# VH-VL binders against Rho GTPase-activating protein gacF (gacF): the designs that were tried, part 6

Target 1, 176 residues: Rho GTPase-activating protein gacF (gacF), of Dictyostelium discoideum (Social amoeba) (q8ssn9r234to409)
Amino acid sequence: EPISQSTEDYTDIPRIIKMSVEYLFEKCLLVPGIFRESANAMELQRLSQLFEKGGDIDLSEYTDPHCIGGLLKLYFREKPIPIFPYDLHKRIYSVLNEEDSNIKVKSLLESGLGKGQFLILRYLFELLNAVSINCNVNFMNYQNLAICFAPSLIQSFDLSCYDVIERLIENYHSIF

## First folded at step 17 (VH-VL)

Design K1 (from X6 with heavy chain S30N)
Fold by OpenDDE, fold request of step 23:
Structure K1 (fold): chain C 176 residues (1-176), chain A 117 residues (1-117), chain B 112 residues (1-112)
Amino acid sequence: as target 1 above (176 residues)
Amino acid sequence: QVQLVQSGGGLVQPGGSLRLSCAASGFTFNNYVMSWVRQAPGKGLEWVSAISGSGRYTHYADSVKGRFTISRDNSKNTVNLQMNSLRAEDTAVYYCARHGDWYFDYWGQGTLVTVSS
Amino acid sequence: DVVMTQSPLSLPVTLGQPASISCRSSQSLLHSEGYTYLDWYVQKPGQSPQLLIYKGSNRASGVPDRISGSGSGTDFTLRISRVEAEDVGVYYCMQALQWPYTFGQGTKLEIK
């Protein structure tokens, strides 16, 4: 079901995303190389399984930010269907350089995404935008973040994916 | 109509440099990914490099990494390939190509690059 | 890298007869959303390559109905129902699933 209006309601976002994003917002905005540095594969698997089993998870004392960042990327990458539809990305790409592109992109997102998808992406891009704001400290600018997430979100390596994701991060406030 | 017109190339000695250029017209240039594809004499096609519409994202074949640089000037509707440290095996006809999607829907006329001592 | 294997490499055909070219990929070219990262190109003598089929089975603009693409996963076929003189050239399949994009060896179609 398409979303007709923007909302800041994150209640329906999967637990793994909510907890990861919250942790990252709280503790990782200034972490150098967040999302870029590779995480321990075993730890990622452990965390992933923990979330899948629905167990009691507490990240409040978790000390490895790169594992949480990696977990978030892994979640999107392993989805059987990309959270960001390929066709939608193409439509966005086609209007990316037009006048009032942000408005057009917003419209495309709202009409092209289901409610759940939109809320998840909105929350994610909120985080990524926040991370990018601190790029002087964490060295993760719009481009670096796009490189980290575009293939996982769209599940494509088309170079246009990076331009689109970068724009969404950069212009988060205008688009979402 | 979509047109890709190439320039540059020629004969160069090993270790030399050449710059290829591709001028695009008939479409909104910065909305398209562009690639270079080459074809050695009597051989098949080999993808060389790609660049996103913004020009900020690039990809290279392993055979040319560190030696070739793809760039674009959206204000001039051009995509370029700077080729340094050229080798004999780089001898080929080079084509610029537009990504309609992931596929190449339009191709330039080709430019011959010959690397020979 | 994804390896693309075409067969045959040489395809002599009598005018008016059908032709078929096979392309096999070393891994599935199926996108998670159902798209196919397989395209066909033809390079006619003295010309630049040109797109024939995109996304497995879609004909590019100007491509006649007698030319078609089919297949999925790792096995693809380009078919020409009735070969004409203008079909002479080298045909390439290409995968765009991942970088680097890779082409098949090419199939040279000639008239007997």
Scores: ipSAE 0.923, ipTM 0.958, lowest interface PAE 0.4, mean pLDDT 95
Fold by ESMFold2, fold request of step 23:
Structure K1 (fold): chain C 176 residues (1-176), chain A 117 residues (1-117), chain B 112 residues (1-112)
Amino acid sequence: as target 1 above (176 residues)
Amino acid sequence: QVQLVQSGGGLVQPGGSLRLSCAASGFTFNNYVMSWVRQAPGKGLEWVSAISGSGRYTHYADSVKGRFTISRDNSKNTVNLQMNSLRAEDTAVYYCARHGDWYFDYWGQGTLVTVSS
Amino acid sequence: DVVMTQSPLSLPVTLGQPASISCRSSQSLLHSEGYTYLDWYVQKPGQSPQLLIYKGSNRASGVPDRISGSGSGTDFTLRISRVEAEDVGVYYCMQALQWPYTFGQGTKLEIK
């Protein structure tokens, strides 16, 4: 029988995500405290509304990386249904310490996410992995990044969320 | 089958230290968040601290932050609570508890800690 | 912190009669996917607490059908349809929406 999900269906990577991730890749891998340091709340809201209106947006001259980092987290935090389902993270958590755990995690992601959710998360975790590789300069290792992102992605503060997100950042290449 | 067996309680003076231990069996310990919950004599329950399956992520109640340290040894299936700078208000029975999703589905037998001059 | 308020704090009940315990939270305990971050525990005399109800309305293993949980958002109820002697104890609601997890004050159920 066909099975439907209660999560938001994604057909492609939303423009706000694509442009934010590209900006962060191009300009921000070496920025100290990226994703951890606060964004200006009024500027963050202004930029968010600009993306909602559509039209041509050009970030090439944008100068505040912490605002772009904040925008990315805000996007996920405000989704009416989290991009990363709570029950999926619990299923992943249960296999983190098993033999072939990364193979099992990959399989759970592929079966538990819609195609668009998977694409968005792969794109995001590619960036987070790249940031963590540069942690000697930016001071954001995979654990710090898990702390910053898990509550936004799963919309939960359960400690299991951090162990799951940490694994996905550190083992990006094996899992995605 | 699931068992949580606690040790390490006793009487200590204010400013002193104690270490509580909780030994787990009958389940895959590394897959579970663990907590300490306490109950002062004649009082209700108060959550104290939690630790993720890996041991890398923790939270503390404000009343114990900076004085208590939760840790785990996944090779020995133990969760521990190091309690420093103890105060009279820390007098309680301390329970270790296993999380299901977030709720506490199994509890240890409790260990009395008395902080008194 | 999310504040949990129970009522009543003392609940004397005649054997065989129903009992009801109210729990109110200072903010909604609903997760965006519809989970309810409210659980109920009982502590029987001389024992450790034990889980009764999780996720608002699910009975834990070994809990009889006469014990149920209900409610939404900020207002929750534990019901015992017919009190038995084994039900004596102190009942606690707990929220797990966010850290720190917090309990209600407890409701002491006693047989008259």
Scores: ipSAE 0.724, ipTM 0.877, lowest interface PAE 1.1, mean pLDDT 91

Design K4 (from X6 with light chain T36I)
Fold by OpenDDE, look of step 18:
Structure K4 (fold): chain C 176 residues (1-176), chain A 117 residues (1-117), chain B 112 residues (1-112)
Amino acid sequence: as target 1 above (176 residues)
Amino acid sequence: QVQLVQSGGGLVQPGGSLRLSCAASGFTFSNYVMSWVRQAPGKGLEWVSAISGSGRYTHYADSVKGRFTISRDNSKNTVNLQMNSLRAEDTAVYYCARHGDWYFDYWGQGTLVTVSS
Amino acid sequence: DVVMTQSPLSLPVTLGQPASISCRSSQSLLHSEGYIYLDWYVQKPGQSPQLLIYKGSNRASGVPDRISGSGSGTDFTLRISRVEAEDVGVYYCMQALQWPYTFGQGTKLEIK
């Protein structure tokens, strides 16, 4: 179930992320295998180019949820540097099992991320949490979603990345 | 101080099974990725398997996929390697190792596994 | 898989003389954030492997300053400025860029 979001909170979020996340919240929370199923490569490239060129895009009638999910992952993967710093992930990993870990993790995120990064990640993890709530229908639990996004967000295949991302999805409301 | 103490291993017939165990101490075990690395007699090092701190994420070398299973018990500070359908080429000294980051900063003493008819 | 190639495989050295080991990877080990996914290990006779250098050029705890790592991209070098008797063993480079982690063949350092 998506949370009511203030437009002001996401003013600085890139258009491609805003539109993709909104579409996914509205239409894709119950889609089986969302983010896991592969998208059509040509369509994905087409959409990516449209956003890059700043064209007029309307997703209101768009019918391929897997392309939008793929587009969102692609955005993070293609960034020259990861949106989630590796060192920050390591720091989070070190406190993940401590008492009041959620508070500590929140503090690390707020101090370790730029404002833009934090807002984008908060928005993304809100969506991922909402998707996970419906895992009985879409089959995308915390683990599956972590597998889908951890490599793109942190741009590392270290296994600790998955534990961190999974925890952030699971405890979204307490951390963000 | 960090310690990794291994147990298990020994001699087994082809097709047999063995279970290796590595007991960790001196650090918060659940906060570290653990791996198994093996070394055939007179040969180099080969990564075998890895497991995340939570135990929910694992990786395997192609040479052992479907036959070996890595697991951990964080309540006992142990990482294990269940080896099934063992082959002669699995003969090696097996090491458990801690991931300090993406590198191995601490190693167990090694356990010899011999697969022979 | 990333292939790691070491040279030489055998390295006889006179005590007090420098030693150098080369490691080449089949693809770049540079991370987007500037990290180097290359480590060096040594296995001394009758012992377990131990970490020497991590992330290309960082000495592990207890490693003397006469041992150093350098390199970038696909070419890396481990250097020992003055070889001592305790340096005898087999040296391995390892990449951790992607699964599976892969080691070089090993370089056996011996005293002449």
Scores: ipSAE 0.892, ipTM 0.936, lowest interface PAE 0.5, mean pLDDT 94
Fold by ESMFold2, look of step 18:
Parts: structure tokens; C-alpha cells; sequence
Structure K4 (fold): chain C 176 residues (1-176), chain A 117 residues (1-117), chain B 112 residues (1-112)
């Protein structure tokens, strides 16, 4: 029953991620407090179990964006090994204030992540960047989004995690 | 050689304010999370506040939230603690500390704050 | 908050004899990648605290081999195999699993 980390290195993006990110792109860019507002815990578990069973799932008329946002965070939080390695974030942290820092960050991501991990993160950060662009309406700037996602992606509460994730959201187009 | 040199402190009445400073040298200051940790007379250690390398991310102990503000100036290599609405319970030696990964690998010399009428 | 409980709180030891300090956490301090969020500090008389052991078992710079840390999960031990006069002080464990970081109550090591 436990899934090894090697399964997560596939080049294909997991269905739960693909469908959640597509839903959030389509319906969440203007949703106030997206990723910050709490999801209903029972509904969140219901959806998580539904995706695990592999049935035919249709989100086209789903009406609770906060539950889909919560589902996305839950996926990363519950991975046996974090999608974003702790040591990698420390290496990125050490170069954030250097000249050409975004080039160095891009290189560190490419060398430090498996191909599948990189593609999943690129897809996620494309969404997070798009949400941050609409922060005047949704009230979720790149700093707020870093607070929401860093603990789930790295599985750490170190404050350095927030500075790293913030950079990846704000400078998505230069880094990914 | 890593050095953390503290300044500020002293005696103040309840409700008063003080500002503590910590000057860092011997390392790339902006790459490090910094904390304040305090020790009431005869008591153990209590973490107070932390600030990320950029200065944009902070945490506070519940006992000081709303009254204390941690800040940093990376151009001057300083971490500061603005303490407002001071209470007798805030009487302590205050230490600034540098984080390694999460642990406190270097500590300042300590600065005494006494809140007494 | 994660509660850290030290035992004993007072530890008189004869010079040259071993000493052990226990630290227990209310939650596991083990990270999924194998990191242990448990550190030890010593505060010698009149001095600032100093890092002694980090990540459960790693010695900080200048800490002699006679001082070691062990344990995982919720139960941790600091051991001094042969106590010297310079070991007098108060020893604290600290967790960094989550904010706020919390310390044990301290163990005062004294020479009998």
C-alpha cells in the first residue's frame, strides 16, 4: 500500500495534481484567500480517498475552491519524502543574495530534482505565480503563498523555507 | 570569526519601551535566520522571536506577540528587538542567536532588561 | 506546543564519573528525511548558552568526544563519560520541530 518515492519520479504528472491545478487555474485566480482559508476536513478526506481509488472524477461543477486548494497542499504534506528536499532548499538559500541568483537557483533545481519532481513543481509554481499576479483581488501575494505552501513542500517550518519558496513564486518565469 | 555583539537594555517602568540591538560580523548575515531568546532571573531559557534572512518572515512567542517587534537591517548587519508595553514578566537577560539549520550555533553576550516600578 | 521534560533537574556528580541527562518530548522529533529536531545547550556559570549537540548526536565545534548525544523519537540522552570541573553548568535540550521552539527546564550539573 505505501508508495515509494521512485513512483513520484515519473515524468507524468499525477492525476490529483493535474486535475487540482487545472481546476484552480480555471476557477481560483480571483478567489479571496485561496490556499489561506481552511478546507472542511471531512470533505477534504472524502476527495483525497476518491482520488486514491482511481475512479472517474469530474470537477467541472465542483463549488468549493478552498477544498481543492487544501487537497493540493495535503498531497505534498503527506508524501513520505518531501517533494522539495531540505538540503536543496538550504543550497538555494545560500545563493539568494548573489549576483545572477536566479540563474544559480535554476541550475540548483535542475541538478537537485528528479525529472518528475521538476515537472510537478514547475506546474505548481506556474499556478502560484498566476495567483500572486491577481493579489489585488484575491489578497494572496507571493509572500502569503509562500507561507501557505513552504511547510507542505519541504515538510519543514524553518524560516529559510519561506524566502526560498517566495523567490520561486515571484520569479517563476526566470527560474522554471 | 562569528561575533554577535549586543547593545541596549536597562531599567524601565511597566508600560515603557526599550530597543535591543545585535551587531553581527564574520559571516554573510543575510543568509541566516536570527532569534531572540530570553532568560528570566533564576529561570530557564525561553525563545522569543525569529526573523528570516530577508527580514520578511517572522515568528513570535505568544507572550510577546503584539508588543515586541523583531527587525533586521542587512545593510548594517543588525537584528533589533523593539519592546513596547513592557511588563514585570519581561524582566530577563535577552540573547540574540544565529541559526545554523534550526539550532542556535552562536549567541550574543546577553543584555539585561529590568522592568520594575 | 511541544513540551520538553528533562530529568534530573539537579545532578551532583563526582569528578571523573559519568553523567547522563534525559530529555523527553511530547511529540516525535524525527523528520521524514531522518533529521532529528533535538539540540543540547550548556550554560556555564556567568556565560551565555553554548551549542553542545545538534541534530540529536552531532557535536558542535570544540566539544570533546567524552560528551555525546543519543536517542530518537521522543526520548533523548546527553552523556558525559568522565565529568570534569569545567562541565559545571546548566544543560538544556531544545526542540525545533515547530514554533515556538521550546526548551527543557534545565539540568544543573554540580561537582560533589
Amino acid sequence: as target 1 above (176 residues)
Amino acid sequence: QVQLVQSGGGLVQPGGSLRLSCAASGFTFSNYVMSWVRQAPGKGLEWVSAISGSGRYTHYADSVKGRFTISRDNSKNTVNLQMNSLRAEDTAVYYCARHGDWYFDYWGQGTLVTVSS
Amino acid sequence: DVVMTQSPLSLPVTLGQPASISCRSSQSLLHSEGYIYLDWYVQKPGQSPQLLIYKGSNRASGVPDRISGSGSGTDFTLRISRVEAEDVGVYYCMQALQWPYTFGQGTKLEIK
Scores: ipSAE 0.668, ipTM 0.858, lowest interface PAE 1.3, mean pLDDT 91

## First folded at step 19 (VH-VL)

Design P4 (from K1 with heavy chain N30D)
Fold by ESMFold2, look of step 21:
Structure P4 (fold): chain C 176 residues (1-176), chain A 117 residues (1-117), chain B 112 residues (1-112)
Amino acid sequence: as target 1 above (176 residues)
Amino acid sequence: QVQLVQSGGGLVQPGGSLRLSCAASGFTFDNYVMSWVRQAPGKGLEWVSAISGSGRYTHYADSVKGRFTISRDNSKNTVNLQMNSLRAEDTAVYYCARHGDWYFDYWGQGTLVTVSS
Amino acid sequence: DVVMTQSPLSLPVTLGQPASISCRSSQSLLHSEGYTYLDWYVQKPGQSPQLLIYKGSNRASGVPDRISGSGSGTDFTLRISRVEAEDVGVYYCMQALQWPYTFGQGTKLEIK
């Protein structure tokens, strides 16, 4: 079923996202350079195709967290339409330094995203926030994570994208 | 009214340094990506560098990477370009430009940098 | 880098006549959401550049209706339907799809 029809139940999130985020939460919060370090391009494509075919998949035996981190970024980068609309990020950018900015950002996300987009992003940003909390061990603060994810989520290299994604990671609990 | 007022140009020897400044007014400076764009005498436009509203994210043209540093002071509403190890090919008029709803909607008046002898 | 190629580089035009400037990119400038990452700027004599057209065809504030942008993908055109004296200057196309942002070589429009 289309993700745009998803409820608040995480069961409706695409398998590739759900399984990748769960793997990363369970095994990778302390992994140095997670999301920054490269993965093998052929293996990424193989896993992506495996998820596309829809069979039973078990990631528990995969031992390279960087491949799973890369898979998550690849999923967003390859979407025909970015999960995070370009115009929405520009509207968020325009209010980042206003009073009560996090309340305004939350409102913009709620009005500018479909329910399925929102649930996917909430799940992802919960993970990214958790990674950033452990940055003393994994070396991935919220600025580093914004650099890694903004181009994949918005499919743009506009510098405003990084400031927006950084805010969403840092202030996850106030915004989502 | 949006204004971008530039300063800091001049004549400098090869290998020298120069700092350009661009003072902004009439808009919420922190909400805008800023760029430097240059134009060699009698030549076209070349993008040089950009900086995000927070100042934490930057990008540079390959021709200046490692020699130029873009920065901003949001308390003074200024964007700056520190130019080190200057070469003759850096001779140009340098413009600061604001990224609006799209790109480069307002430009400063330009500052001449001459690198010779 | 995305290479932007303008034609012609010099464009003498009689007052009141139309003018047309072509710009070609080395790759498509169309974003997946339908935006075209192509802008046009003019630099009038003794002035800083100023925005004319953004997103391929949208006129910036204060730009007269006789100036228009068209095209998509890799092939773009700026048209001036009736050249006025104030249109003298150098016209640049620019792509903003990816770093580094790149300009065409410029087209110098002159009254002959």
Scores: ipSAE 0.504, ipTM 0.818, lowest interface PAE 2.4, mean pLDDT 89
Fold by OpenDDE, look of step 21:
Structure P4 (fold): chain C 176 residues (1-176), chain A 117 residues (1-117), chain B 112 residues (1-112)
Amino acid sequence: as target 1 above (176 residues)
Amino acid sequence: QVQLVQSGGGLVQPGGSLRLSCAASGFTFDNYVMSWVRQAPGKGLEWVSAISGSGRYTHYADSVKGRFTISRDNSKNTVNLQMNSLRAEDTAVYYCARHGDWYFDYWGQGTLVTVSS
Amino acid sequence: DVVMTQSPLSLPVTLGQPASISCRSSQSLLHSEGYTYLDWYVQKPGQSPQLLIYKGSNRASGVPDRISGSGSGTDFTLRISRVEAEDVGVYYCMQALQWPYTFGQGTKLEIK
């Protein structure tokens, strides 16, 4: 559950992800530039340390959505191994334009990820899809969200990563 | 057999424009990232621009940002480079290249672009 | 930007003798998943560049086993066990860890 721990052996969604995603679902779906705006570095570090220590954290009255969005990105970026393996990305990319691609991608995700990893990604992409639905208000469409998260999830700057992540956000309901 | 065949280029005055094209065959084009790489006369290689398979994501070297535009037409299996506001230092042989993974596994034959008054 | 530095820049070699080219990066090219994003290319006279080695040590298709890549972190080496006439050209290392992709200066291999 520590931020620095690999997600390979996870069997559930970590507390930091649950709390962050819940907060973002409830309060941040209409926030302009959510996930794109820079967070205060000191506040981000403070929050990160609080979760690492396992203390009692309450985000119900928290008022800086960009820090929570930043915390979510930081979580994936700081993992020693990416939650979305590059090999899996390559396999998905190879079938992205085929017939019944959603079914194939779903199968690849389920077979290529551990249980905890799949649950985390499913929960994340549910949020990202919800954010994208409100892109007329928050200005965060599929592309903008892919730009924000693809490097953190896959820990690669290959441009194909953006295509894959964008498709997963757009077709969330069909894939997950 | 994978093939990349380039066209366009030529002589242009400073401030002018040129369009390069690269026609791909022998592979599923929209499943590959494509790049342009250039080589000034007697100099080394310099990466110029890249475009994702979908064509929706692009990247540019700082030296060409704001002046060059990379695009692709997957229905025609082509990648293009629109070059505006050309400068003398843009004079080079330009290559289109396919991304295998991170590396360039196939290259076009090259196209000479000369910017001179 | 990641700076790639090759040495030597000129490499005269006698036929049948070995050749070695060094490439150094200004930062580690090791990915979190263990991949090394360093490639080697050769541009033979009058030709386009062609891939020799990818991800540090993998030979591209058609590349003879007398050509090999090694190294890790920031130091890499391309080796040719016995140079042949067809090996004449300019060799480039390239990092693909981050944008922009950057090349070394190139090493010109010639026959003495």
Scores: ipSAE 0.873, ipTM 0.942, lowest interface PAE 0.5, mean pLDDT 95

Design P5 (from K1 with heavy chain T58I)
Fold by ESMFold2, look of step 21:
Structure P5 (fold): chain C 176 residues (1-176), chain A 117 residues (1-117), chain B 112 residues (1-112)
Amino acid sequence: as target 1 above (176 residues)
Amino acid sequence: QVQLVQSGGGLVQPGGSLRLSCAASGFTFNNYVMSWVRQAPGKGLEWVSAISGSGRYIHYADSVKGRFTISRDNSKNTVNLQMNSLRAEDTAVYYCARHGDWYFDYWGQGTLVTVSS
Amino acid sequence: DVVMTQSPLSLPVTLGQPASISCRSSQSLLHSEGYTYLDWYVQKPGQSPQLLIYKGSNRASGVPDRISGSGSGTDFTLRISRVEAEDVGVYYCMQALQWPYTFGQGTKLEIK
């Protein structure tokens, strides 16, 4: 079952993203292998369906961090149009090693994304940066996280995708 | 002007090793994915391996996995292919190629590798 | 692996006449954003391969208007509206949807 698209106000982040990222921030920064360890497929489907129905959802006592991590990746992987456009990542890639590259990357993100896309990505990369900072405990550095997320965000296996996502995680504070 | 100039190659016995090198100029080398593509005598093209601009992300064709190692030195603008445990079926002209997006927009001149007893 | 199948494998043509080369993929090469993971290359006698067409239909720099690519999904065509002597060579389609990138078998274009 596909993850249902939330109806968005201009400033709102989809509920599935907001709740998943909040859960992961609050409870999972120190979880070993977060985002790399697989989720149970049946439980993932159950949660996806629950968000689709649109009822009240409470994750405060939820105990499977790998399922919430999987849910977040699944949301991006199943979007009909990738949250991160392929051409935008190639434009970023072309400046990645230039002088003042982070300034140029920031400018490309701001001009190449809609406001909703930008807000979702900023929220996500804040989380991924925080996970990477705790990599001595959770074993997920920014390279590991790029491997986990790049194919879902860009919906491409081009090797340049990993170098781009890696930069955005590592240099979150300069770019977002 | 974009240039890819290859070196290395030659004749080697089965089980031997050889190292191919490809020197890049005319572009910002570390902003590009690079590949090796080979062509056996009288045959078509076969992709062999690719490496990301940073050098940290790599893919291999199944036929060479575990025997070939792609690497790059961004300070010297080179991409290299270390070829170990060579077999007669590895005999080919080897091309280095630069990726545009995914497609190969510039190719080196080719380097012949011959594996025979 | 995505299998790429070209037809014909040998293509004799008369100068000034049109030519077409077919390429089929074992699965759709359409990207979710509408891009097509199909490219065409030519290898002229004694030369390295050269890019002709990228992303299904875009001409590479220096490729004349008489050469075009079309198709989507699993069926693709390279067309030369008027064959010239300089067009002699072996033409390859390639998919880049997934690793490993794979080529068709090649189509040898010959004059007459």
Scores: ipSAE 0.706, ipTM 0.868, lowest interface PAE 1.2, mean pLDDT 91
Fold by OpenDDE, look of step 21:
Structure P5 (fold): chain C 176 residues (1-176), chain A 117 residues (1-117), chain B 112 residues (1-112)
Amino acid sequence: as target 1 above (176 residues)
Amino acid sequence: QVQLVQSGGGLVQPGGSLRLSCAASGFTFNNYVMSWVRQAPGKGLEWVSAISGSGRYIHYADSVKGRFTISRDNSKNTVNLQMNSLRAEDTAVYYCARHGDWYFDYWGQGTLVTVSS
Amino acid sequence: DVVMTQSPLSLPVTLGQPASISCRSSQSLLHSEGYTYLDWYVQKPGQSPQLLIYKGSNRASGVPDRISGSGSGTDFTLRISRVEAEDVGVYYCMQALQWPYTFGQGTKLEIK
């Protein structure tokens, strides 16, 4: 499960995602600017290498939430191909404003993604939805989170990508 | 048939304001990103601004940031460009364009904006 | 910003002869998914720009097969196998890999 490996063949959620998301759920839902604030580059690289080498990692006493948030974004950005294919994005965007769009989007995600990819994205969007619920404290609403993650997930700066990611965060419970 | 019909523009003094409008038809408007592209007289093309289907995500060229505002009304199938604090270098034909993925697949007829004292 | 450089800027061509326009980008236009985000447009006299080629080599609807796009990375070429009178205009390459989108200077194709 190296960071540089494609997610197409994954059948489960990688360790780096599990540990990062768990840490963020437990300790970072109320952190102002989570995912938006820049992480220390050296620390981010250190953590990335630790996970890449499969070392023993304990985040229970870790105190820099922005590094873990950064690590999560880095994971998706550093993939050789995006976990969220652009073609899938286009199909989702085309039905985004239709009746029963949530059902249609769900169907597209399930049919357009591998098992591991779907599980990873579902877990991620669960976290992002939880973060957005506390936007009055952390200042990270649907839009801000979409801005932070859409480029990493889709590896595109097309403005339609932000609409799609925002909708997935907002309607997480209906789509996933 | 996809159509983009522009209106607005004209002659204005430096520091003045103008509003451009582009009316779209023949496609599901809110499923497309829209842009404005301009062309100074005798010059090449310059991208100006872009807006997502929802209207919540926007980009501006550095040359117009803080002075121009792009917006859209999906109920009326229109995209607009409010231009404030106009300068002589803003003189150009302005085009609205539809994003077909990354590229501009349809263009409006263009609107001339002249900024001169 | 990505800088787009076209050559030549002026292209006089005899009817029936081939034409070629070069476009170079300051950065690779290859996306991680294998797409090349380089487009070609033509602006004919008195008209709006119109799409010719998208994503490097795909012809837009209505574009004749005598017009083609090729290239990869940072070097691209638009070719017209047999120039016709209707091909007169200014041709632009554009990168759409990152914001801001940027155009080449334009190449003016004229009939000798």
Scores: ipSAE 0.874, ipTM 0.942, lowest interface PAE 0.5, mean pLDDT 95

